# VH-VL binders against Rho GTPase-activating protein gacY (gacY), part 9

Target 1, 192 residues: Rho GTPase-activating protein gacY (gacY), of Dictyostelium discoideum (Social amoeba) (q54th9r528to719)
Amino acid sequence: APLEDVINRPDNPGEIPVLFEKGIAYLSRRGLQVEGLFRLSGANSQIKSLRQGFDQGEDVDLEDVEDVHTVAGLLKLYLRELPSPLFPFDLYSSFIEISKGEQTKPQKVESLKLLLSLLPPANKALSKHLFKFLGKVIENSSVNKMNSVNLSIVFAPNLLKDKEGNVMDAVADAQFVNQVVQLILDNINILF
Key: E = the ipSAE of ESMFold2; O = the ipSAE of OpenDDE; V2 = 0.75 times the mean of E and O plus 0.25 times the DockQ between their complexes.

## First folded at step 1 (VH-VL)

Design u9 (framework fv_umesolerbart)
Fold by ESMFold2-Fast, scan of step 1:
Structure u9 (fold): chain C 192 residues (1-192), chain A 121 residues (1-121), chain B 107 residues (1-107)
Amino acid sequence: as target 1 above (192 residues)
Amino acid sequence: EVQLVESGGDLVQPGGSLRLSCAASGFTFSSYEMNWVRQAPGKGLEWVSFISSSGSYIYYADSVKGRFTISRDNAKKSLYLQMTSLRAEDTAVYYCARHEYDDLWSYFDYWGQGTLVTVSS
Amino acid sequence: EIVMTQSPATLSVSPGERATLSCRASQSVSSNLAWYQQKPGQAPRRLIYGASTRATGIPARFSGSGSGTEFTLTISSLQSEDFAIYYCQQYNDWPYTFGGGTKVEIK
C-alpha cells in the first residue's frame, strides 16, 4: 500500500508507519551495539510473518523478537516494497545529478536540503526518522561496524529506483546512488 | 531590510501575454527559493508557482500549468513569470514571495507589494 | 489538494476585546500551518508559522494553537492596527493552499 495511505489509516496515530515507530524503538534499545546491523540477514520467515501482522492492523509486539537482524530486515523489506520508493521516482534523476555534478560539497548538501524539502509529507517524515536513527547507528560504528559507506550500500537500492531504468543503467548508476545516500548520511545534522 | 518589488502588471485582452518581474534586494537572492502567489479582486490567496534557488526545480498550480513559465536571473536578482493564453480568471494582484524553512517544510516569510494583472476585453 | 476552511468569514469586535479565528484542514497538516495578516492595499504579512511560533517582530497578543486539522488564531486585546483580513495556509503538501480569510472589522 502507498506510504500516504498507511499513515492516514485510523489505526496509525503518528506521522510514520507504526511498523517504523516500533522497529526504530526496538533497534535503538537492542541493536546499536550489534555487529552488521542491517547488513546481516534475519529470519526471512519471521520477517514476513511480522510484516503480515502489521499489514493486517494487528498490535504487533516486537519486544519478544530475539534476533535483532529480523527487525532490521523488516524495516528494509518495508522500504524495498513501497509502490513508490521513499525518494519518489520523479526525483531519481535530480538526486543522481547531485552526486554527478561539479559543485562543492557544501553546494551539494544545499541541493540535498532542497530535494528533501520537496518530498511528499509522509516521505519527509519517514526520511527524517529513518536518517536520524541511522545517525545513531553510525555513532556506534566502532562496535557495530556500520559506517556511512556500509549503510549507503545497504539502503541506497531501497531508497532510490529509476522507473524506466534497465540493467545497464542500474549498474552505471549504482556508484552515484550510493554516493548521494552516503552524502545524506554524512550530513544528517545539516539536513534533518 | 528585505525588499521584493513586482512590476509588469497591465490590462490585456483574453489570449494575450504578459511578463511579470520581481526585483529583490536586502538578501542573498541566489540562496532562496521563490514563489508567485496571486489574489483575485476581493478574494483569497492562491499559490501559482515555485522555483528553486538554482532554477532547476519548478512547480505550477494546475490552473496555470502549460500557460505560465517561472524563471529567475540570480545575477540580476530578479524573478519572472511569463504568462500566455491569459483568461479572465487570471485577473489578480500577483505577489512574489520568499520561501523560508521550518525544518524540512516551508512557508512564505517576505512578500512584495504586488502588481495588478487585468484580463478583460 | 488540501482544502482550508476559515470561520467566521467576518468577525466584528471592539478595540480591547479578544478575537478568536478558526481554520480547518480537509486532512491532517500536522503543525505545518502559517497565519498571515493583510490590510487593504497591502501585501500579506507573516504572523505565525508551525501553528504556534510567532514570527520575529509580531506582538505577543497574537497566538496560534492547534494541530492536525483544527487551528486557532487568537488576538488577546485587539488594537486599532489589527483590523485586517487573516489567512491560514498549510505547507504540509504541495500545492500550498490558503483559507478563504477571516475579516476582523471594527464594531
Scores: ipSAE 0.007, ipTM 0.587, lowest interface PAE 10.2, mean pLDDT 88

## First folded at step 2 (VH-VL)

Design c3a (from c3 with light chain S31Y; framework fv_ucenprubart; at its last look DockQ between E and O 0.43; V2 from the best seeds 0.00; counts 0 for: pae O 7.1 > 2)
Fold by OpenDDE, look of step 2:
Structure c3a (fold): chain C 192 residues (1-192), chain A 120 residues (1-120), chain B 108 residues (1-108)
Amino acid sequence: as target 1 above (192 residues)
Amino acid sequence: QVQLVQSGAEVKKPGASVKVSCKASGYTFTSDYYMAWVRQAPGQGLEWMGLINPSGGSTWYAQKFQGRVTMTRDTSTSTVYMELSSLRSEDTAVYYCARELYSDWYFDLWGQGTLVTVSS
Amino acid sequence: EIVLTQSPDFQSVTPKEKVTITCQASQSIGYSLLWYQQKPDQSPKLLIKYASQSFSGVPSRFSGSGSGTDFTLTINSLEAEDAATYYCHQSSSYPPYTFGGGTKVEIK
């Protein structure tokens, strides 16, 4: 289901999907010190079960999940399953252009700030919560070993996609997708 | 120079165990480097066996080797060990240790390899 | 586990010609794709990291591209010294961190 539809559900009182609200809460307590968070995958069967529960509007309690990687995997799966990436298709070229451009890093950050302001309200809210949380993950990178580089590798393909699916373009843009997400992760305090 | 030096070739009988060592030099061993073990049967491709974290407190083994492989780390000697038990003829291979920085997720340094021959 | 399928298994190529090797993942691995070169009786050596970034000391004729499930290693102008077997490798998910089957490149 589209992100907006999920947020507008009667059983979703917050500005972000309840799945993310509960997931971030859970990982903030249990996951920040876990080595390889988001790099390692949890149990696929359990992830799918949890996904189904949330999709059906069940009162899923993540506290019953023992493996933090399962919850991390659930969040990644949700992002992948979005009909439109968290960063919408229509902004793809703009994000890539920032990465390709010869502007200074500060100029690129300003451009990112502008692009992020163009996100739909639902996307903007989720992005804020997600990246704020990822910022906490990075702060604990000395323990969990997930710095901005590692997280960009994990999340970039799930956040930014080309709708046209041109293989040649995708190949050519691959490094830039990663770079632009890394740039966001490196400047969370400025951008969010 | 920065290098990984592995122990010498081994010849074992089926059912026996082998312990291969990988000694690191030229860099801070207690730093944030993981160590992976990768093997290669004669004429075959590379096969990932497992990974040990910098502290040695955590290991990840391929399911294929679960119950037979043990990876350990000795900080005092800058050495990583891989022990494989219940050897089979199919375990005949060159075994490599490979270094992985926690932030890299790639192998930038390899040992010279250790040939383990399991003869029936 | 994630399966990496390389193509082709073998190539015999004339010097100075372009070589293209593909690696397909059974599921999306983002940019967590590495390329290694292994010459006979030698340990593997890293060529490309994160799908498209050249490792230090690697000649410019080597390049990598791709993301998600489809990746390509390109040797723009094959040199005699490039005779080797090339492996793709992924480290994006829970173990095992699998390798491709390898592509052997020989010089005609």
Scores: ipSAE 0.017, ipTM 0.566, lowest interface PAE 7.1, mean pLDDT 91
Fold by ESMFold2, look of step 2:
Structure c3a (fold): chain C 192 residues (1-192), chain A 120 residues (1-120), chain B 108 residues (1-108)
Amino acid sequence: as target 1 above (192 residues)
Amino acid sequence: QVQLVQSGAEVKKPGASVKVSCKASGYTFTSDYYMAWVRQAPGQGLEWMGLINPSGGSTWYAQKFQGRVTMTRDTSTSTVYMELSSLRSEDTAVYYCARELYSDWYFDLWGQGTLVTVSS
Amino acid sequence: EIVLTQSPDFQSVTPKEKVTITCQASQSIGYSLLWYQQKPDQSPKLLIKYASQSFSGVPSRFSGSGSGTDFTLTINSLEAEDAATYYCHQSSSYPPYTFGGGTKVEIK
């Protein structure tokens, strides 16, 4: 389901998908000091069962989930399966041109701030919640072992995608996709 | 002289268990590094089995091996162990330990490998 | 599970010639692909990290390229000691952290 459709469902009272809201809340309480958060995964069958519950509008209670990695995997799966990525197809080239450019880091951050302001409202809201949470993960990296480089590796493929019709250019650009996500992760306080 | 030294080859019958050791030397065993286990069946490629953090003993297993594999460590001897139970002929392989930085996910050091042969 | 498909399975190559090995991921892994060399009866050794970065002590004739789903290991001017099996590996966001099926390179 498109992100804007999910936000408008009666069973979704907030500005972000309830799956994400509950997942972030769970991980904020139980996940910040867990080694390998977002790198490791729980049982795939459990992740898919939880996803199905949310898709059907069930009141899924994540308190019953013992494995923190299952909830982390659920959030990544949701992002990967969005019909349009969190950072939409139309803005893909704009994001990678920032990382390719030869401007200074402060200039690139200003360009990112503008580009993020152009996100659709639902995408902007989800991005803010996601990256503010990832900032907390980075703050705990001495314990959880997940820094901005590591998080860019695991999240970049889930956040920015070129359309399949543009795969030739996207393959050459994938290093810049990871770099721009890392730049966002390194500047969360300024960008969100 | 940073190295990982594994226990010797073993021959096992189907249904038995095997416990392979991997002794680390030349670096601080309990900081900066996970220890992974990777196996290679004869004439086949490499297969990741899981990893352990020697600092706290936390483990993560590939789903294929969940319930059959146990990884442990002994910090006093700087040694990691991998035990695989309910052996069958498909488990015949060379078993490697390999270390991986917490912050960089590649194997920069491998043990010499331990051949486990499962046959009757 | 992310599947890595290597091609070719086998090459027999004249010394000093260029060797090209490809690895294709079933879904994008960004640049988080590694290349390992395994000589007969030896453990694997890291050659290339993060698609294109040479590991310490690796001869300059080895290089990597690619990103996303398509990756290449290149050996320019093959040496006799380069006869080995080469594996790509991903250690990205989804376990199990898989390897390619390998490419055996022999000297002709």
Scores: ipSAE 0.243, ipTM 0.722, lowest interface PAE 4.5, mean pLDDT 88
ESMFold2 (binder alone), look of step 2: mean pLDDT 89; pTM 0.904

Design r4a (from r4 with heavy chain S31R; framework fv_retifanlimab; at its last look DockQ between E and O 0.04; V2 from the best seeds 0.00; counts 0 for: pae E 14.9 > 2, placed apart)
Fold by OpenDDE, look of step 2:
Structure r4a (fold): chain C 192 residues (1-192), chain A 119 residues (1-119), chain B 111 residues (1-111)
Amino acid sequence: as target 1 above (192 residues)
Amino acid sequence: QVQLVQSGAEVKKPGASVKVSCKASGYTFTRYYMNWVRQAPGQGLEWIGVINPSGGSTWLDQKFKDRVTITVDKSTSTAYMELSSLRSEDTAVYYCARGYSLWGYFDYWGQGTLVTVSS
Amino acid sequence: EIVLTQSPATLSLSPGERATLSCRASQSVEDYGSSYMNWFQQKPGQPPKLLIHDASNRATGVPSRFSGSGSGTDFTLTISSLEPEDFAVYFCQQRSNWPLTFGGGTKVEIK
């Protein structure tokens, strides 16, 4: 379901999907110092089961999940399965151009500010919560080994996609997708 | 103490349906998934499906999607498995099994229910 | 589905001997330190009993002579010194992906 539809569900009182609300809460308590958070995957069967529970509006209690990578995987799965990426298709070229451009890093950050301001409200809210949380992950990178580079590799393909889906183009753009997401991760305090 | 008590043995003819019950006690029923597993005589274990008692969501093996229905009654802490269009190869002991940490591996099992399908 | 192959089918041993049971998965059930393989013991007329979860964790009440090891596609259940009550059938089971699947079992019998 589209992100906007999910947050407008009667059983979703917050501005972000309850899945993320609970997931971020869980990982904030249990996952910040786990090596390879988000890089490693959990059990697919459990992840899918949890997904289904949330999709059906069940009161899923993530606190009973023993493997933090399962919860991390759940969040990644959700982002990947959005019908439109968290960064919408129509903004893809703009994000890529920021990365490809010859502007200075500060100038690129300013461009990102403007671009992020163009996100739909639901996307903006989820982005804010996601990246603020990822900022906490990065703060613990000495332990969990997930710095902005590693996180960008993990998240960039799930956040930014070309609608046309040309494999060759995707490969060509991969480095720029990663770079722009890393730039966001490196400037969370400025951008959010 | 955690207990899963299943209904008694069933004898059915081909084409009929059977509904096996599993009454849970000793824990919060809605906090753990309930699985169903069967075992033909002298054979191995076969996972059938799982249900989340909290909301009723189910996962079934593709083999059983058209013939199996798993349900729960939260008021009685009872899980049910109904198998329709019974065949001789459905003859087996059927187990309910609680998923640990919600699900994934089964820490408590019912005593099993023998379902015999014969002409 | 992930197919689990257990070997040997039958293991004949005497009390006091070491038992080594193998379970091979058709695809990896691990992701860099997380192995989603479980082991069960089953005696005649009884439901299976959980012995090991997630490759190497003993379930509550399981004697120390039982141990699990392995990663990726290859897993092992070891009984360091067989007791008379240990002669039973042992099953491996994966929870890595749908559907959940069991191995064919290894029967540990008295020699």
Scores: ipSAE 0.005, ipTM 0.539, lowest interface PAE 10.0, mean pLDDT 91
Fold by ESMFold2, look of step 2:
Structure r4a (fold): chain C 192 residues (1-192), chain A 119 residues (1-119), chain B 111 residues (1-111)
Amino acid sequence: as target 1 above (192 residues)
Amino acid sequence: QVQLVQSGAEVKKPGASVKVSCKASGYTFTRYYMNWVRQAPGQGLEWIGVINPSGGSTWLDQKFKDRVTITVDKSTSTAYMELSSLRSEDTAVYYCARGYSLWGYFDYWGQGTLVTVSS
Amino acid sequence: EIVLTQSPATLSLSPGERATLSCRASQSVEDYGSSYMNWFQQKPGQPPKLLIHDASNRATGVPSRFSGSGSGTDFTLTISSLEPEDFAVYFCQQRSNWPLTFGGGTKVEIK
């Protein structure tokens, strides 16, 4: 279901999907010191079961989930399966042109501030919550081993997609997709 | 505008039960969480629990788990809190409070319901 | 459970004076780069009213004389110039973890 429709459902009282609200709260309490957070796999069957519960509007209780990687996987699965990615298709070229460009890092950050301001309200809200949490993951990277480079590799394909779906363009652009997400991750406090 | 209107004051004996209502208006009832908070005379505030009106799921402070039931009626936009096995220390003003998140913002409060438990 | 300790218990001040209220948490209430400490005002016979959310954000309709600051475990509510209507009890409240907890209150009273 499209992000805006999810946040307007009767069973979703907040500005972001309740799946993310509960998942971020869980990972903030139990995940920040876990090695390989977001890189390692949880149990796929449990991830899909939890996802189905949230999709059906059930009150899913994450506190019983023992494996931190299951909750991390739930968040990644949600982002990957959005019909329109968190950074929408019509902004894809704008995002990768920032990473391709010859501008200085401060100029690229200013361009990112503008581009992020153009996100639809639901996408902007979810981006803020997600990236603020990823900032905490990075702050704990001495223990969890997940720095901005590692997180960009994990999250970039889940956040930005070319609508045309050309495989050769996707491979050729992959480094620039990773780079622009890394640039966001390196500048969270300024951008969010 | 948002309003939370609670039921009237009650006087109860120890061992009885009380059910306090909170009728919401001026917003989409199922989009926000409903909390219950109490305040004993001359004392501070104590969170009891929260309900998601959409699905009816509740989260309670453990000290109340065996005595409190929080429910909603979506058709009347009304939340309820029932406290059983009343004791004299349960004498308090009971508030409903709306929250945007499970973690509470408490942006609108009911007027409060005084529950007096006396020998 | 996160215990909130407010000080002082009572401030006796005159209109026009600055009030400084403190709240200390038994553990950090910081998450997502923000501190999840709220402040409420309660006048006699009335429900609490939200003043400040998430350490420093004024709630809708709250006058600019109210400000919040602090992070982690130590938080301050400041009323820059007391008005007659500001004499009330003020509570801090954390929303970082369950159970949600409140401080014991600081009573701001007319000197």
Scores: ipSAE 0.005, ipTM 0.453, lowest interface PAE 14.9, mean pLDDT 86
ESMFold2 (binder alone), look of step 2: mean pLDDT 92; pTM 0.925

## First folded at step 3 (VH-VL; framework fv_navenibart)

Design a1 (from n11 with light chain L54R; at its last look DockQ between E and O 0.80; V2 from the best seeds 0.00; counts 0 for: pae E 2.5 > 2, grease 19.5 > 18.9)
Fold by OpenDDE, look of step 3:
Structure a1 (fold): chain C 192 residues (1-192), chain A 122 residues (1-122), chain B 107 residues (1-107)
Amino acid sequence: as target 1 above (192 residues)
Amino acid sequence: QVQLVQSGAEVKKPGSSVKVSCKASGGTFSDYAMNWVRQAPGQGLEWIGQIIPIFGTANYNAKFQGRVTITVDKSTTTAYMELSSLRSEDTAVYFCARGPYYDFWSGYFDYWGQGTTVTVSS
Amino acid sequence: DIQMTQSPSSLSASVGDRVTITCKASQDISSYVAWYQQKPGKAPKFLIYAASSRQSGVPDRFSGSGSGTDFTLTISSLQPEDFATYFCQQYDSYPYTFGQGTKLEIK
């Protein structure tokens, strides 16, 4: 379901999906100092089961999940399965141009700030919560080994996609997609 | 065309170490996990571990934990599997196998090396 | 570890026959199952992923089915080149594990 539809569900009282609210809460307690957070995979069947529970509006208790990588995988899966990426298709070219451009990093950050301000309300809210949490992950990178580079590798392809779906273009743009997301991760305090 | 080319056969004594190489070509090395699987004579397949080149980190079967080290050289798109404290039961054909990787997709193996026979005997 | 119990261990069949190989997982692994074909002295060949998705280039006589704990590989009409050993594999969780194999021999 579209992000906006999920947020507007009667059983979703907050501004972000309950899945993310619970997931971020869980990972904030259990996952911040786990090496390879978001890089390592959890049990796939359990991840799918949890996703299904949330989709059906069940009161899923993530505290029963022992493996933090399963919960991390759940969040990644959700982002990947969004009908439209967290950063909408119509902004893809703009994000890529920022990365390709020869502007200074501060100038690029200002451009990113503008683009992020153009996000739909639901996307903006989820982005804020996601990246602030990822900022906490990065703060613990000395232990969990997930710096902004590694996190960009993990998240960038699921956050920013070309609607055209041209494989050749996707390969060509991959580095720029990663770079722009890394730039966001490096400037969370400014952008959010 | 994706190709995985492994190093040649090895004959080792018990207690020694062996290092097998697997050179990948025809694809983007960093986009895939490299797995190692072995097969003892007349037996089934056993997953040893994998490495994710883009991260440089490896995941191991607990059975081999402490004896196996999987590494990569990204500049030569080559993966390595080193197995130490060799035993007679380590005698097998060792395969490298590529696994498409992004989050949950590194689990199956679409391309395989030709295999490297490792014989452990006194 | 997740155990994959494959059956039968061996079977004999003739060209044109319908052949079915079964793999049972020790726990629910959804559809995270792959199938491989291996001929003597060769590396395994990738056939099926996601329990029922056929790899590009694999003949359509090969099909996979199943979900949860019970999985099946079917060859609808056996061809001479299909005599080999077949393996199932789960990739639900580490460590990845294989069935013990099914040797398909000519009758």
Scores: ipSAE 0.587, ipTM 0.855, lowest interface PAE 0.8, mean pLDDT 94
Fold by ESMFold2, look of step 3:
Structure a1 (fold): chain C 192 residues (1-192), chain A 122 residues (1-122), chain B 107 residues (1-107)
Amino acid sequence: as target 1 above (192 residues)
Amino acid sequence: QVQLVQSGAEVKKPGSSVKVSCKASGGTFSDYAMNWVRQAPGQGLEWIGQIIPIFGTANYNAKFQGRVTITVDKSTTTAYMELSSLRSEDTAVYFCARGPYYDFWSGYFDYWGQGTTVTVSS
Amino acid sequence: DIQMTQSPSSLSASVGDRVTITCKASQDISSYVAWYQQKPGKAPKFLIYAASSRQSGVPDRFSGSGSGTDFTLTISSLQPEDFATYFCQQYDSYPYTFGQGTKLEIK
């Protein structure tokens, strides 16, 4: 379902999907000190089952999930499966040009501020919650081993995608996609 | 064309260590996880662990944790598996096996090396 | 750890026969099963992923089915080159585990 439709459902009281709200809450309590958070795989069948429960409007209780990596995987799957990515298709080129460009890092950060301000309201709300949480993951990177570089590799393909491009274009752009997400992760307090 | 070429057979004494190499060619090395799987004589297959080259970190089957180290050299597209404190029960053919590293729905092994026979004998 | 149990342990069949090999998981793993063929002295060859999806280049006579805990590999018309040992593998969660194998012998 589109993000806008999810946040407007009667069973979604907040400004972000309840799946994400519960997932961030779970990981804030149990995940920040876990090595390889977002990098290591959870149980594929459990991730699928939890996603289906949220899609059906069930009151899914994540506290019953023992495997932290399953909840982390659930959040990544949600972002992956959005019909329009969190950073929408029509902004993909703009994000990539920031990382490809020759501007200074402060100039690139100012360009990112502008670009993020163009996100639809639901996308802005989810981005803020997500990236503020990822900031906490980075603060704990001495234990969890997930710094801004590692998180950018994990999250970039789930946050922005070129509409159907050939594999050579996707390979050539992958480092720039990772770089722009890393730049966001390095400047969360300024950008959000 | 994807190809995984492993180092040659080894004969080891109990208590020593062995380091097996696996050179990958074809495809993009960083897009895949490199796995190690062993097969004792006349027996089934046992997953040892994996390394995801883009992160440079490994995951191990708990059975081998503390005795195994899996590493990569991205410049030579070569993965390594080192098993220490060898016992006669470690006698097996050791395979490297590649699988796609996607965020989801992966964990199968689409290409395998030819295998490296490691014999641990008194 | 998820245990994978194959049946039968060995099987004799003639060219042209339909062959069925089963694999049972110790818990629900949805469809996260792969199948491999291994000939003596050779590395395993990847056949099927996601319980039923054939790898490119695998003959149409190989098919997989199942979901949950019970999975089947079927060879619809056995050929001489198909004698081998067949393994299932779960990739639902770490550690990845294999069935013990089914040795297919051609009479």
Scores: ipSAE 0.486, ipTM 0.805, lowest interface PAE 2.5, mean pLDDT 90
ESMFold2 (binder alone), look of step 3: mean pLDDT 92; pTM 0.944

